VHH binders against E3 ubiquitin-protein ligase UPL5 (UPL5). Designs and how they scored, part 37

Target 1, 342 residues: E3 ubiquitin-protein ligase UPL5 (UPL5), of Arabidopsis thaliana (Mouse-ear cress) (q9su29r532to873)
Amino acid sequence: SPEALHGGLFMEFKNEEATGPGVLREWFYLVCQEIFNPKNTLFLRSADDFRRFSPNPASKVDPLHPDFFEFTGRVIALALMHKVQVGVLFDRVFFLQLAGLKISLEDIKDTDRIMYNSCKQILEMDPEFFDSNAGLGLTFVLETEELGKRDTIELCPDGKLKAVNSKNRKQYVDLLIERRFATPILEQVKQFSRGFTDMLSHSVPPRSFFKRLYLEDLDGMLRGGENPISIDDWKAHTEYNGFKETDRQIDWFWKILKKMTEEEQRSILFFWTSNKFVPVEGFRGLSSKLYIYRLYEANDRLPLSHTCFYRLCIPRYPTITLMEQRLRLIAQDHVSSSFGKW
Key: E = the ipSAE of ESMFold2; O = the ipSAE of OpenDDE; V2 = 0.75 times the mean of E and O plus 0.25 times the DockQ between their complexes.

## First folded at step 17 (VHH; framework vhh_7b18_3)

Design q1 (from p8 with V100T; at its last look DockQ between E and O 0.55; V2 from the best seeds 0.58)
Fold by OpenDDE, look of step 17:
Structure q1 (fold): chain B 342 residues (1-342), chain A 123 residues (1-123)
Amino acid sequence: as target 1 above (342 residues)
Amino acid sequence: QVQLVETGGGLVQPGGSLRLSCAASGFTFSSYAMGWARQVPGKGLEWVSDIDSGGTTYYQDSVKGRFTISRDNAKSTVYLQMNSLKPEDTAVYYCAREITYDSWGLRYTFDYWGQGTQVTVSS
C-alpha cells in the first residue's frame, strides 16, 4: 500500500539523512518544477495545455540526458508513493507510451491538432474519391522539416514506393502517428520507465502501473483535483488552537484567503503544509488536519508554519488590514518556498 | 551523525505518568529546538510538543497541562514528562530535532527523528 511505502521510506530517511515530511513534500514539488522547467529543455509543454509535458525528442542528443529521465522517473514514482501532488501533468502520448499502449489518432487530438485533422481527413475521405486522386499522392513516408532540412522517413520498408490508398490508409495513419509521436521519445520513455521501476517496491512493471490508469487518474495523482481550492473545504479541515472559531482573527483569516487569487491561496497552502496542490478528494485527502495556532508573540509578526504537522501559527493581529498584509507577504513565492536549505 | 534515542516508554494505567527521554548526539544540541511527535498505527503523525533553543515551550492543546517538555543542554537530552495519561495518548512517541529551513526563518520542520518509543495507556 502507498501507506506502507510511505512508512518504509520514512524509516529509511530516519536511518540516513533524515528529512522531515514537510521538507520531503516540498522537495518533490520543487524538483519536479525544475525538471519540467521549459528552460531545461528536457520536457516540452503541450501546445494545447501548458500544464502537460512530454519528453523533448531533442533531449536524446545529449548523452547526459538519459540520466535525467531516469532520475525523473524515480522522482515521479516517489512522489506518487508519498502521495505528493507535484503539479505536473503528462501529455497523453507520453502517458500512453509509458503504459506501452498504441497511440491512436484520437490520442493525438490535443497533442497535435493539425496532424489529427489531417489524418482524420485522410481516413474519412470517400474511398473512391481518395483512390481516384491517387491517394492524394501520399506514400508511406513521413516528411520532416527541421531547421530547414527536409528529411524523408520511410514508415515501412520501401515506403517511398508504397502508395497510400483507401485500403491501406488506416495502416498509413497508424504508422505515421507512431513514427511522429512514439518513436522520437522512445528512449526517454524507456529511461523514465527504468527509473520509475527502480522505485517500486514490488516488481510491478511501470507499464502495468500505467495501464491500470486512465490519464485522468494519473492527473489526479500528480496534480490533484482540477477544481479550484475550496475555501469551505479548507476551513472544514482546519482546527484551531489558541483561537476560537468565532474569533475575529479567524474570520478575517478566511475572508482574506477567499479574496486571494488561486495562486496566492496555493502559496499559503504551500507555506503552511509544503503542499501546493490538494488531493482529488480535497483536504480530507491530506495526511492530517490543518491547524491554526495562536502565536503569543508580537502581534505584528509574520506567521510561522510547522510544515510537518500542518501547523500555522498566527499572531492575534489587531486589524484585518495587518493580517492581510502579513498573509500576502507570506504568499509570495520567495517567502513561501524554501530554496537550498534542507 | 545525528542520532536521537528515545527511552522511557512503556505500559501505564490511565492517570499514570511516564517520562520520556531523548538523548541527542552528533550536533550542537543547545543550538536547536527539539520536539516530540506521536503516531498511532495507521494514523498520521501528530505534533505533541516542542521546545526552542531558548527554552520556550509549546504544546498541543490535547496535552497542555498534562505534558511538560524540558531540556538539559549539558546532557544533550530533551524530556517529555507525561502526567495524567489517557488511553488516547497511546502511540509511538518520537523525538525530533526542529529546524527552520526557509530563508526567512518562518517555516519549521522536524528534520531528524528518533526510532520512537511505545507508550501504551491501558487499564
Scores: ipSAE 0.746, ipTM 0.904, lowest interface PAE 0.4, mean pLDDT 89
Fold by ESMFold2, look of step 17:
Structure q1 (fold): chain B 342 residues (1-342), chain A 123 residues (1-123)
Amino acid sequence: as target 1 above (342 residues)
Amino acid sequence: QVQLVETGGGLVQPGGSLRLSCAASGFTFSSYAMGWARQVPGKGLEWVSDIDSGGTTYYQDSVKGRFTISRDNAKSTVYLQMNSLKPEDTAVYYCAREITYDSWGLRYTFDYWGQGTQVTVSS
């Protein structure tokens, strides 16, 4: 039910049969921005890495949360299959659960640094000192506070009575991490995986896709390259129609792009192609070369684009100043990224 | 339901002609720009021609003077007359509906595509 996610997207999807390449890329970008928007309480940013998302354990209070996570899994799978960069990163814990891999202490370092440091201290403390101090008074419990009530969760049977010592502290930390980070999002991971699997070939085991990747590989597939946009690479992958490569207007165009901020450059790329992010391998990774076409209309008109063909259409602007003004206008987010009513 | 159906493809010798038709249904045809694109073997998707709602036509350089796009609003049909065909014109040809999807009317895309029709130019 994509129509129920956001009222603005409902207007864009009155006709569920739209399948054009530009519409597809636009849809993925906008849907993912809404899904991962913190106001919708489905995902949270990691406290120690704001770029990354993980399922919100509290999303379980919404009776529709299974449908939302299944839908998200479908969207991500389709984006990966179509090589669409949606601009999201997953928390390492979430990625490992999707891969069916055990979560270790080192895996929570950027998810919860306070817990990481505390557990690391427990494991690395001198064994004799640790045992002589009654394991710092620790027992196999996790103390929580939820819904305004403190609670004590036993990590094993009679955990309140089981002292932590140098021989069992690894078990203690393993159980603590599982109960704190894996168990609370287990259902969300399950529903995401179900939706993701529906989009795979039936011959591929559900989790084997993520198992074959490092997190950094997935980052590149979903967000694209983290480096600033290379204007030289952009220029090298651009062809011209109605302009010669040596025309003044072409020299002006690249000069103006070089002086724009990275956000303005991404807005121009999005205006031109409906791609907000450059692939990890650079502009070579896009589905085609980019094109600058001459408009034979008035020499002061705003640029146009046809995003299916990576075509930017500009007139022969009489001055660099006018070209810059027009390019900076289309680089404004409300101009370049508008998609009907929101 | 928007639907676009191409017909008129086939095998033709170099220098020959074909006329492609695209029957449109499920929308107010006269209000939309329409276009043709092609998938060339071993290459990506390539724009061929557009015709706006007012009848103004646009062509890729490689087909100018050889191809003519036209529309019949009464029949909700777009045509592509292809003359002086060359082996490099061999492709699957798609009809598509064009929209603007920004509030300024500056960004265009094809939102609905036909299933395609094969054009083969060879001896």
Scores: ipSAE 0.425, ipTM 0.770, lowest interface PAE 1.9, mean pLDDT 82
ESMFold2 (binder alone), look of step 17: mean pLDDT 83; pTM 0.830

Design q2 (from p2 with Y58E S62R V100T; at its last look DockQ between E and O 0.53; V2 from the best seeds 0.59)
Fold by ESMFold2, look of step 17:
Structure q2 (fold): chain B 342 residues (1-342), chain A 123 residues (1-123)
Amino acid sequence: as target 1 above (342 residues)
Amino acid sequence: QVQLVETGGGLVQPGGSLRLSCAASGFTFSSYAMGWARQVPGKGLEWVSDISSGGTTEYQDRVKGRFTISRDNAKSTVYLQMNSLKPEDTAVYYCAREITYDSWGLRYTFDYWGQGTQVTVSS
């Protein structure tokens, strides 16, 4: 819940400078999973790009929503400062609002394809035909419906009296886009920006920060690479202690990882490093090489890890079948117990 | 509030010795494992040594035989005795508390770190 999330995460965050990198990575991932969980109604997935999030305009019914969006801004700023990929993609409209940029027709293409197509047709219709048909009967209004009740919002003063024609249809579309996509989240954007600014080292206004980026740059900073995890790259950035690269166990290990699903691979990476996502640069973008250490205990025990140092500790398993069973067992999600029993 | 304060760093000649100490407060010290890490100039963060709540020690290969970790539960203090120091040991040394993330006791991390103490080994 919002109260538990806010209180517990706030206390841990207060000691951020003393907190180790492994705990920070785990915390950022868990917090962002809760913040961007659609069930918490703070953010919605974009209808025409389900990977991306935008503030939920309806979140303003919650009196605590200013605090939640301010907190979210703080979390995102800190994740960027610590160079932690939290697996979040922002909708283009939200990104542009953070940058203080006007929303164009092309910018809503993946946010609302139906509105995009309708507006595009209005702008591209032959001017003589459009004007001869009274601008399709359009005036400068936005029609809304809520619970069967129709409301009319004027896009400009006396908009009900202002006919759309071939000379003003661009203005009409611009106002329609602003009222439909920008205005409803203005409060959430302001609160997010406030929290974001509070956390920046050498304070950079949010609009200046986001204006310097393409959306794809931000995607890399927050999500990391969207490509499947490269096992060859992973192997190339792994060193060994107590094993030689040519040992059977090392060959088995990489063969097993290649057979795993992408989600299983991410779970192994998380177990090993507290990173769920690989930077856009690949494994070279991580703060350190990864390590596989030999355990000199019984040859059938479960793996161990030390996430601050990217160490995975395994025994010299006698068979590939046993190694696979043990690796698949640790690939099961134990994240719910990370902060509940420690 | 958990606090870890390192002392005992400084400048020392190659072959010399130094003893680091880390005063802990804000938690039941005797119930936790403790460790040392170092930030080597031009390189990343490096594990040095751990000591369990029960006194079991582990060392990185490059320091084994030269460094000794110990703890005094009555004083809530962990120590790192560093002998036969080499220029490669030059780093900021951090004291840290160690925990496990999971109920199975498989995933370890340093959850709280001190501010660090500089050790410089130079002629």
Scores: ipSAE 0.434, ipTM 0.779, lowest interface PAE 1.7, mean pLDDT 83
Fold by OpenDDE, look of step 17:
Structure q2 (fold): chain B 342 residues (1-342), chain A 123 residues (1-123)
Amino acid sequence: as target 1 above (342 residues)
Amino acid sequence: QVQLVETGGGLVQPGGSLRLSCAASGFTFSSYAMGWARQVPGKGLEWVSDISSGGTTEYQDRVKGRFTISRDNAKSTVYLQMNSLKPEDTAVYYCAREITYDSWGLRYTFDYWGQGTQVTVSS
């Protein structure tokens, strides 16, 4: 039940027909990956940072989409509540909208660099020059072109008749930004917020939640640290069973990981823990230490993981080459991720 | 509905023994691996032991030699014999069903859990 989701994963799910913590963590990640998949067109990637997403204004056209945003709100809320880093970042404008804050010119800098620059020029232009040039012919309207259709949206009553000048250009820009970036996603934001609120335990309005955060804070909550995975930190938070730290296999293991790409490292982590990302505080922020266990089976077997306990089981590989081959295999997405078995 | 019910917990002195039982229902018990985990309040879950459907057992190093996991398929029950108990073994012990959930059969999880039984080792 939704109510059961308000508590801790383990404490709450033990009394329900629920999957283990490992699967749940993975579920949050995978669901978010699907929701924010550009192919689904629910969200758009920001122009300057493809890791950041905002609602697709066009999504409101589909009557079925409201449910998706509400669902998304719920999922994100749950992920946050359970401290699962899903690896998705929100666009600043989207964040501000969730917080119920006014969007400033600076806030759209990364969202739309072109508009930002244009507005900045309008605001920074010499007043006399601006006025002498009839405010560049601008009126309080937003010109839009979609699919070859041009539309003019008045930013205020009779905006088409209201000229922009040095005195009112700030207002013009403010209205322009609001109309361009806030208004189009208003419904989606509301739907998201509704879903988000549904998952909050203490009836805390979503706006209040987001208002207490900087975007960077939210980033940390959703994606964790911005830095690459620290192998040293990883190693420092790993214990060994059946292996000695000085065993050659352990040495090989870390050497191999260190040589891997960030993506491969994350895949290994995911395979191991169902976490794709590490908390802002690093590996210490995880629910438990990581464990490498010796697998007393065939020495050429693939590693196993018990994701509920951050347990990785590795055979005593006879060569570093074999270990590397096996680790690289499990680092592949189709191996490291699970898609439907619950 | 899958149900797991732990029994056998209690207070014991250091060096003492307890036998935990977990009665399972709602699924074909013999087809699944079972396991035990423990948790100290405020701390993370700790894996203790598991037993495959075929009877292969694994143990955490800390409990190896002291704890024995076993199962009775006819009774749909998994057991954890705990000997030479130490204060450090104090925790809520949970029985769980273990499954593989990836297509390759490489990733395992405890998908259903019991309510837990308190084990306290104290002088």
Scores: ipSAE 0.786, ipTM 0.930, lowest interface PAE 0.4, mean pLDDT 90
ESMFold2 (binder alone), look of step 17: mean pLDDT 85; pTM 0.854

Design q3 (from p2 with Y58E Q60Y; at its last look DockQ between E and O 0.72; V2 from the best seeds 0.64)
Fold by ESMFold2, look of step 17:
Structure q3 (fold): chain B 342 residues (1-342), chain A 123 residues (1-123)
Amino acid sequence: as target 1 above (342 residues)
Amino acid sequence: QVQLVETGGGLVQPGGSLRLSCAASGFTFSSYAMGWARQVPGKGLEWVSDISSGGTTEYYDSVKGRFTISRDNAKSTVYLQMNSLKPEDTAVYYCAREIVYDSWGLRYTFDYWGQGTQVTVSS
């Protein structure tokens, strides 16, 4: 919610220089979860690709929206500089605007399939049939409903007087796409870009950065690999203290982890390291190896972690059933990703 | 403003000793655990030692018996006495405050760090 974004999380960003890496990674992830939560009305999921986000045009009714988008740009730039995967994907239209590139019909296919299909039909219709039917009665006009109001927008000067025909229908579609998808979020993109450049060393322009990437490259930088987490890779990058690699508890641990869902596995990783996502390179891309330490106290206790050092501490559980119960409990989001108050 | 300032680093011969100090300010020192970490170039961050508010200590296995962590609550200072130093101990050493930062009491972190002090063990 907007008050949470404005209050504690926003202020803690200012104290970054002395903050430990585990707290910092967790802060980036949690702040992004709040920013991109649709309930906060700043970003929306794309209708035809629910994994991806774009600015909400309606966010401009909040007088503070420029500050929030500028803040978001700063957070994303810092996450990239710190090589932290925050788990967000951008809609192709939003990415293209950040790169300063024109939006084509094919670019909106997964943003708005209905509009894509309609425009494609207009462009592919038999030219003589189209012209004989007065261009379906179309002129260079767009009717919109913006913030509960209906509005009629001319796509070019004197657009109400300009009929669409087979020779100009490409221009009509191009202008329609720009006014429907690019223009409504132009201010949000501008503010995001301003915040983004403020964080880059030597003031690197955002168009230069994004233009050098394919969207898939940005996906890897912000969310990491999309493949399932490799348990074999995880195990290969884990060392032990107080356990031998051949102990039955270690065998049980990896068997349990392998049968968990991917979301449960990500929650365990987050509990352990404050990383929710694995880099594109796999576990070798993390800043350190992972560690499993033995707890010598009670043999039935919940795991502990020290996230700065990628350290998971577990007792020598007497049964695989007990170990599984404890690991599944810490895999719940309210246990694995909560900030404490002490 | 939480502030941690390390001193006592330097160049030392193998087998020698150094004592690191960390002056803390901006918080109630006696209520917090404190720790030391080190950054070996190319190796990542390593936990070295910590000490609870009540004086209970723990050590990374490779430094047990050689390093001693201690604290003086009256001076708001934590110390790391490093004896029998080896070339492998060459690193930037950081002082940090330790907290439990989740509501379940399960997740630990060093939440504030000093700027670090260089320790070099070389002939």
Scores: ipSAE 0.482, ipTM 0.804, lowest interface PAE 1.5, mean pLDDT 84
Fold by OpenDDE, look of step 17:
Parts: structure tokens; C-alpha cells; sequence
Structure q3 (fold): chain B 342 residues (1-342), chain A 123 residues (1-123)
């Protein structure tokens, strides 16, 4: 529930301002995961890309508590400031609204493919045909159905009486898009922007920030590279302590990682560094090199990590099978992701 | 509020020695591991040493045999004895509290840091 989210997040802020980079990175990621959790219904996933989020129009601001979207704005701003890739992408429409830009038909393509196609058909239809068919019976209204209740929203004054034709169909589509995608989340966008601005220097309005970016730029900032993690790049940016690069355990380690799913690889990375994602630049974009240290304890022990220093401690496993088993175990979400016990 | 205050930094000649101290407050010192990290301007943080609540010590390879971490729980202080200092040891040294912040006890981090003390090794 939103209340639970708020309470949890608030507690994290109140208890201890951890300054350690490892904790901060993990915090940003985990907080964002909670904020954008579909179960919390604050944000909706895009139909075409589940990685992309937009504010839920149904989200109501609780007047008794800090606004969730304002908080989200702050968190996202902080994440960006700290160059932490939280792994969340914004829907194009949401992005455009943050930038204060008009939403075009093309902009909703990934947000609502059905509406996109419908509007495109309206616009591309032969004018004579369109007009001869009474504009398909369309008027300047948006019909909505919520909870079984149909509602008609006029897109302009007396829109119900204004027929759509070949001459005004562009205007119709523009108004339709605005009413459907912009208007419903206007308050959320404002709240988000407010929070976002609070964290930025007063010298740069949030709109200006987003306006200077392409969506892809923001994507890169929030999630990093679009490409899968490069194991070769990873290896190239890893140093060894207590191991030689030529040691069989090191060879096994990388072989095992290569065999892992992307999700498992990311989990290992998170376990290792508190980063789930890699910057657009790759591993070179991280604050430091990664380190694999030899753990001189029992050879069957699980790996350890020191996330502030990107240090992974691995026993000298006697077999690749054992190593794989242990690495796969730490790659599990319940092991790799935790706020920890304070 | 957790506070860590480093002292003992300064200028020393190569081969010299320094002893850093970190006074801790705002938490049960004896229950936490402590550590030292260092940072050269423009470079990343580097782990130097840590000591568990039980007194188990670990060191970065480059400082092994030269540096010794210790703690006095009664004084809530962690120390870093640095011997045979080298120019490469020049950095801001930070004291930090180390925690295990996963339920499995596998992930460690420095959650609180001091302001740091400058150590300069130069002839």
C-alpha cells in the first residue's frame, strides 16, 4: 500500500543517514524498486515496454502525508546526481510532460499502441472518404470507461456538437491525446517536478533539465546501457587479489558468469557492488575497478562482498561445480537484494 | 548521531610512521566492525583495513606488514598504525563503520565515514 511504502521509505530516511557509497547505491535502487512496484499502483508500466513507467492517473495524493510523487521526484533527482542507475525508465509521455513538451501522435506509439493506430488511421484516411462517412461519426469528445461507467469528456466547448472532419481531424487528435495522456497525470507531474527541483540547484528548472535531454539520454542516465552486460568488459575492469588471473578459479568464475542469465549476472553485480546496472560507458564508468579477493576460509563457504569497494571475496573452490553452485546461490534475489538489518 | 573523527594525519618522510586514531560516538562501538579507507584526489576510494568486533583484522595487500589496525572498545577508538610509509600511501584516510547489511551475513559495507585526515608522505 502507498501508506506502507511511505512509512518504509520514511523510516529509512529518519533512522540513519548512511553516507557510505555502497549503502546509497543500494538504497536508490531498492527504493525505486518499491516506488515503481506495480503493486503500489503509483506508477503504471507501459504496455509495450514493461521497463517504462508513467504515473497512474488513479493515484491520489494523500493530503495528510508527503506526496509520493514529490518524493519520487526527489529520489530520482538524487539518483541522477549521484550517477546511480536505478534501472527505471520513464514512459515517453511522462518524459515529455516533465519537459513541458507537447505530446504528439508519434509520442504515444509505445504508450498506447491501440490509440496510436486509431488516430493514425483517422489522420491518414482519404479526406473525401473520411468526410463522406461523416468523419466516422466522431465528435470532439473522449469516451472513457472506468469501473463500468461510461463517461464522455468534451475536448472543447460544445465538443459533443462538433463533428470531426478532414479539416479538423488533426486538431481532434491533438486534443484527444492531450486529454487522454497529459491531463490525467498533470498533478502527478507537477508534484514530481516539485520534488525533483527541490534537489537540484535552484538554478535549473526541472523542465529545463528534461527539455535538454532526449528520452534516450534519460534512459542512459537511469538505466545505463541498453546492451546486455559485457562479460569481457567486466573482466577487463576486474583486478585480482590473492588470485592470479591464470588461476583455474578465475577462469571458472568468468565461465560461470557467461553461462548465467542476464538477470543472474545483474544479481551477481548487485551482490558485488550494489549496482544492478552498468553505466552507458560500461564498467569503466563505475567509480572504481572491481576486485576479486581470495577468501582464505573454508573452501566451501559462500562468497562475500564489500560493496563500497567493489570487492568480491571468493574461496579457492576445489571444483567448478561447487563454484557454480555457490555463485548461483548468491545470485538469487533474496540474497542479493536487501536493505539489511540495522 | 553516529560520529567518527579521525586524527593523527600529517606530513612524514618516506619510511616514517604515523598513527591514526578514530574516535567514534553515537553507537555501540564494540558491536561493530571498523575500517579504514583512503582516497587520493581524483581517484576512487581504496580499502585499507578493517577490524571486526571480535578483533579479526584484514588488510589490503599493499599495506600488509606495514599497517596495523587495532581498536580500544573502552575508548571507542580504532587505530591505524602506519609504518614504513611510502609516497604511494599519500591520501586522505577515512575511518568508517563497517556493517553487514544483508540477512545472510555476506555483504559488507562502510555505512558511516569520518571527515578524513590527510596523510602525506614526501621527502
Amino acid sequence: as target 1 above (342 residues)
Amino acid sequence: QVQLVETGGGLVQPGGSLRLSCAASGFTFSSYAMGWARQVPGKGLEWVSDISSGGTTEYYDSVKGRFTISRDNAKSTVYLQMNSLKPEDTAVYYCAREIVYDSWGLRYTFDYWGQGTQVTVSS
Scores: ipSAE 0.740, ipTM 0.912, lowest interface PAE 0.5, mean pLDDT 89
ESMFold2 (binder alone), look of step 17: mean pLDDT 85; pTM 0.844

Design q4 (from p8 with D52E; at its last look DockQ between E and O 0.60; V2 from the best seeds 0.59)
Fold by ESMFold2, look of step 17:
Structure q4 (fold): chain B 342 residues (1-342), chain A 123 residues (1-123)
Amino acid sequence: as target 1 above (342 residues)
Amino acid sequence: QVQLVETGGGLVQPGGSLRLSCAASGFTFSSYAMGWARQVPGKGLEWVSDIESGGTTYYQDSVKGRFTISRDNAKSTVYLQMNSLKPEDTAVYYCAREIVYDSWGLRYTFDYWGQGTQVTVSS
């Protein structure tokens, strides 16, 4: 909701230069969760790839939508500059528009499989058969449904009068794709691009950033790999203070973590480091090693963390059962924001 | 707006001393824990020391006995007295404000940082 976007979170996070890395990582993640929340009507999941987001064409009913998309562009640029994975994936069509590239039929395959198949059939029909069928009765128009109203859009001048045939069907499909998939989000893409470009140095020209990437490269930069978290990699990048690697508690810790669900594992990582996602290159891509420190207090205390230094502090638990209970508790209890709190 | 400004860095010979100061503004200084961190060129951030609002102090093992953190709530300033300096202490030193992230009091972080001050220990 707009209230969530304008709350104290945005006010308190006014000066990035002074903000600590742990708070910054958490802020990027939380803000992106709000921006890409479907309830806020800014972004939608793609029909044929529910992992991916594209701007919601209907977002233009909100007069503040240009500001929100510009802000989103700034946030994404900052997250990329700080190498923070925010856990979002963009639809291929949206990515291509950010890159300033033309959208082809093959590019919409995972955006709208039904339209892809229909257009492919039109292009692949035998030319004589297609022409003898009056081009399936098609003219250079697109029928749309906006705000519950069906409408007809001419794809070119006098499109209602221009019949589709085997000689012009490629032009028809190209115009149809552009008008169906690109044009409805054109303004949102423009505003996003303005915000994104504002955060770049003058040495990185507009849209040139996206042009030199494949979509999969951007996926890695924004979300990391799709693989499950590697516990072995995690362990290999963890050091100890007050424990030896051979201590029972350390063996118990990793055994418990291996038993947890991926969601629980990500919650532990977030509790520990304020990172929800691991870079594509694994734990070696994080800015520091992880640490397990011993608490010398009561042997039953809940874990503590200091996220700027990737420290998890645990007591020398007397049993694996107690350790597991405490770890599962913190896997359920994580904090969304601490901006300006005591 | 929270601001933290470090001063007192410089070049010093091994065995020497420096006193870092961090002037704080934009918040109720006496209500917050404060800390120092450092970054050696080409390496990650390293915790150095914390001081609670009530004055309790904590130190990394490598600086314990050589460094002393203190605070003056009337001046909204935190200090780091560094004695018996070693070449390994060469780093950019940052002052930071500490907060608790979560409602259970379990997750700590430095939420606002200064711009840093260079400390170089060399002959």
Scores: ipSAE 0.447, ipTM 0.791, lowest interface PAE 1.8, mean pLDDT 83
Fold by OpenDDE, look of step 17:
Parts: structure tokens; C-alpha cells; sequence
Structure q4 (fold): chain B 342 residues (1-342), chain A 123 residues (1-123)
């Protein structure tokens, strides 16, 4: 429940003063996964990109929700400060709102393509044609339908009486976009910003932070590179202890990883490092090199990881088949992602 | 509150020995694995050694045979005996509590850390 989430997350966040890097990375990821879980309805996923989130306008109804957004702001700020890629992307509109920037028609292209196209048509239509057709009957109102209830929102004073024409259609579109995309999440943005600011030095207003960034920059900060994980880069940044690079097991290891899906690879990475994503710089951007250690136990044992040190311990598996089986097992979500016993 | 306090660091000549101690409080010491890590300024954390609650010990290859980790549960203290020290061992040494992330006992991390103690090996 949202209440449970709120209580648990806040307590965890406030009470944990000095945690190891592994714990922090794990925490950031898991918390963000929970915050941005669609089931919690705090955020909505973009229709065009499910990786991108915006505040749910409906969240304003719950009096406890303001705290969630403030909390989210704090978490995101902290993640950024610690250079932890949490894997969440913001919707462009949300980003622009955080930056205090006006939302343009182009900015909503990915957020709402239908509206984008409609507005674009309005703007690009021949002026004479547009005017001769009484501005398509449009007035300065936004019509909304929620749960079967139709509502008309004036975009300006007496908007219902103000006809759209070729001269004022730009203004109409601007107001429409603002009302549709900015206004509904204004409070959440404020709350988020408040939380975000609380974690930043008083010297950098949140708006200023976001204004200095392109969305792509923020994306890189939050999720890292958009490219698939480079196995070669991964290898290049991995050292071996108890194994030689030329050992069969090492060769098998990388071969198996190459055959894995991106998701499985990320799971292995997470298992290994508590990082789900790699920085924009690649593996060089991580806090340390990765290490594969030989586990001197039963040769059929599952791999172990020490996430603070990016240490993966693997037995000297006798066959590639066994190794693959074991690696695939640890790549499963239930194994790779756990809240652990804190 | 979990507290870890390292002592025993200092300046030593190559080939010398130091014994680090880490006094733990605020948790059931005997139930947790403990470990040592070290960090050179500007470099990443490096694992040195850990000891399970049951007493099983593990070492980084670079320190194997030279360093010995031990624990005294009655004193809630973990030790790192460092022999045959080398200049490369120069670092801030941290003791930490080790925990398991998952129910399978596969993922480990150091969750609480001491303030660290400086070890300098130089002629």
C-alpha cells in the first residue's frame, strides 16, 4: 500500500546514515523501482516509451501523495549525487516542468502524439481555409472527459466565447498544451522540486539544475547509456583472481554472457555490482573494476557476489553447460534482485 | 547504532607488521561476518579479507599468506594481522560488517564501515 511504502521508505532513508556503496546502490534501485511502479499510481508511464515517467495527475487526490513526490525528489537527487543510475527516465514534459520551461508543441510529440498531430494540423492549416471554416469551430476551451464526465475548461477568461482563428491559433495551442500537460501536474512538480532541492546544496536551485541540462543529459545521468551493454567493454574492465584470462571458465563465462539477452546481462550485472545500468561512459564510469574470483568450493555451487567490491566468485565449473545453467539461474529476477534482510 | 572503530594503524617499514583492531558495537557481533577493505586516495575500494560468523576466512590474493583475519566474539572485535608489509599495502584500512542481500546467501556486501585507519608502509 502507498502508506506502507511511505512509511517504510522514509524510515529506511532517514535511519540509514552510513551504508556501504553496495547497499546504497541496491537501495536506490529498489526504491526507485517501487516509486515508479505503475501499481502505485504515483507516476504514469509514457505511452510511447514505457521507460519514461511523469507524475500522475490523479495522485493529487491522495493527501499523502505530496509526501511521496517530495520523497521521490530527494531520492532522485541523491541518486544523481552518488552517480547511481536508477534506470528511470522522465517524460519530456515532466522534465521541462522541473526546469521551469514552457512546453512547446514539439515537446509533447512523444507524450501525446494524437494531440500533437491535432495541434500541428491546426497550426499548419491554410489560414484562409482555417478562417473560412470558422476555425473548425474551436474556442479557447479544453474539453476533458474523465470517467464519463465531460468537463469544459476555459483556457482564458471567457474562452468559451473566444473563437480560434488563424491569428490566435498559436496562442490557443500554447494554452491548450499548458493546460493539458503542465497544469495538471504542477503541484507534484513543486513537491518533487522541493524534495530535490532539499538534497542539493542551497546554492543550486532545482530549476537551475534542470535548466542546464538537456533531457538526454538527464537520461544519461539516470539510466546511463542507451546502448546495449558492451561485453567487450565489460571484459576490458574485469580482472581475474584465481583464474587466468585464458582459462576455459573465463572464456565460457563471456561466451555465455554474450548469448544472454540484455535483460539477463543486466541481471548479472546487478547480481554482481548492484548496478542495473552502466554509466554513459561505460564500465570505466563505474567506481571500480569488476573482478571475477575463483570460488574454491564445490564446482557445482552457484556464483557468489560481493557487491561493494564488484566481486563475482565462480567455481571452476567443469563444463560450459553447468556454468551457463548456474549463471542463468542467478540472472533470474528473484535471485538477482532482493530486498535482503536488512 | 552500529559502530565500528578501527585502531592499530601507523607507519611501518617494509617487512614490518601491524595489527589492526576493529571494535564493533550496536549489533550482535557474533551473528555477522566481518571484513576489511582498504582504499588508496583517489582509488577505489579494495577488498582485503573477510571472516564469516562461523570463522571461515577469505583473503585477497595479494595479501594471502601475509595477512590474517580473526575475530573475538566475546570482545566484539575483528582483527587483521598484517605481516610482511609492502609499500603497496599503504592505504586507509576499513573494517566493515558484512551482510547477505538475498535469502539464497549469494550476494554479500559491507553495509557499515568504520572511520578507517591509515597504514603507511615506507622506508
Amino acid sequence: as target 1 above (342 residues)
Amino acid sequence: QVQLVETGGGLVQPGGSLRLSCAASGFTFSSYAMGWARQVPGKGLEWVSDIESGGTTYYQDSVKGRFTISRDNAKSTVYLQMNSLKPEDTAVYYCAREIVYDSWGLRYTFDYWGQGTQVTVSS
Scores: ipSAE 0.733, ipTM 0.904, lowest interface PAE 0.5, mean pLDDT 89
ESMFold2 (binder alone), look of step 17: mean pLDDT 85; pTM 0.854

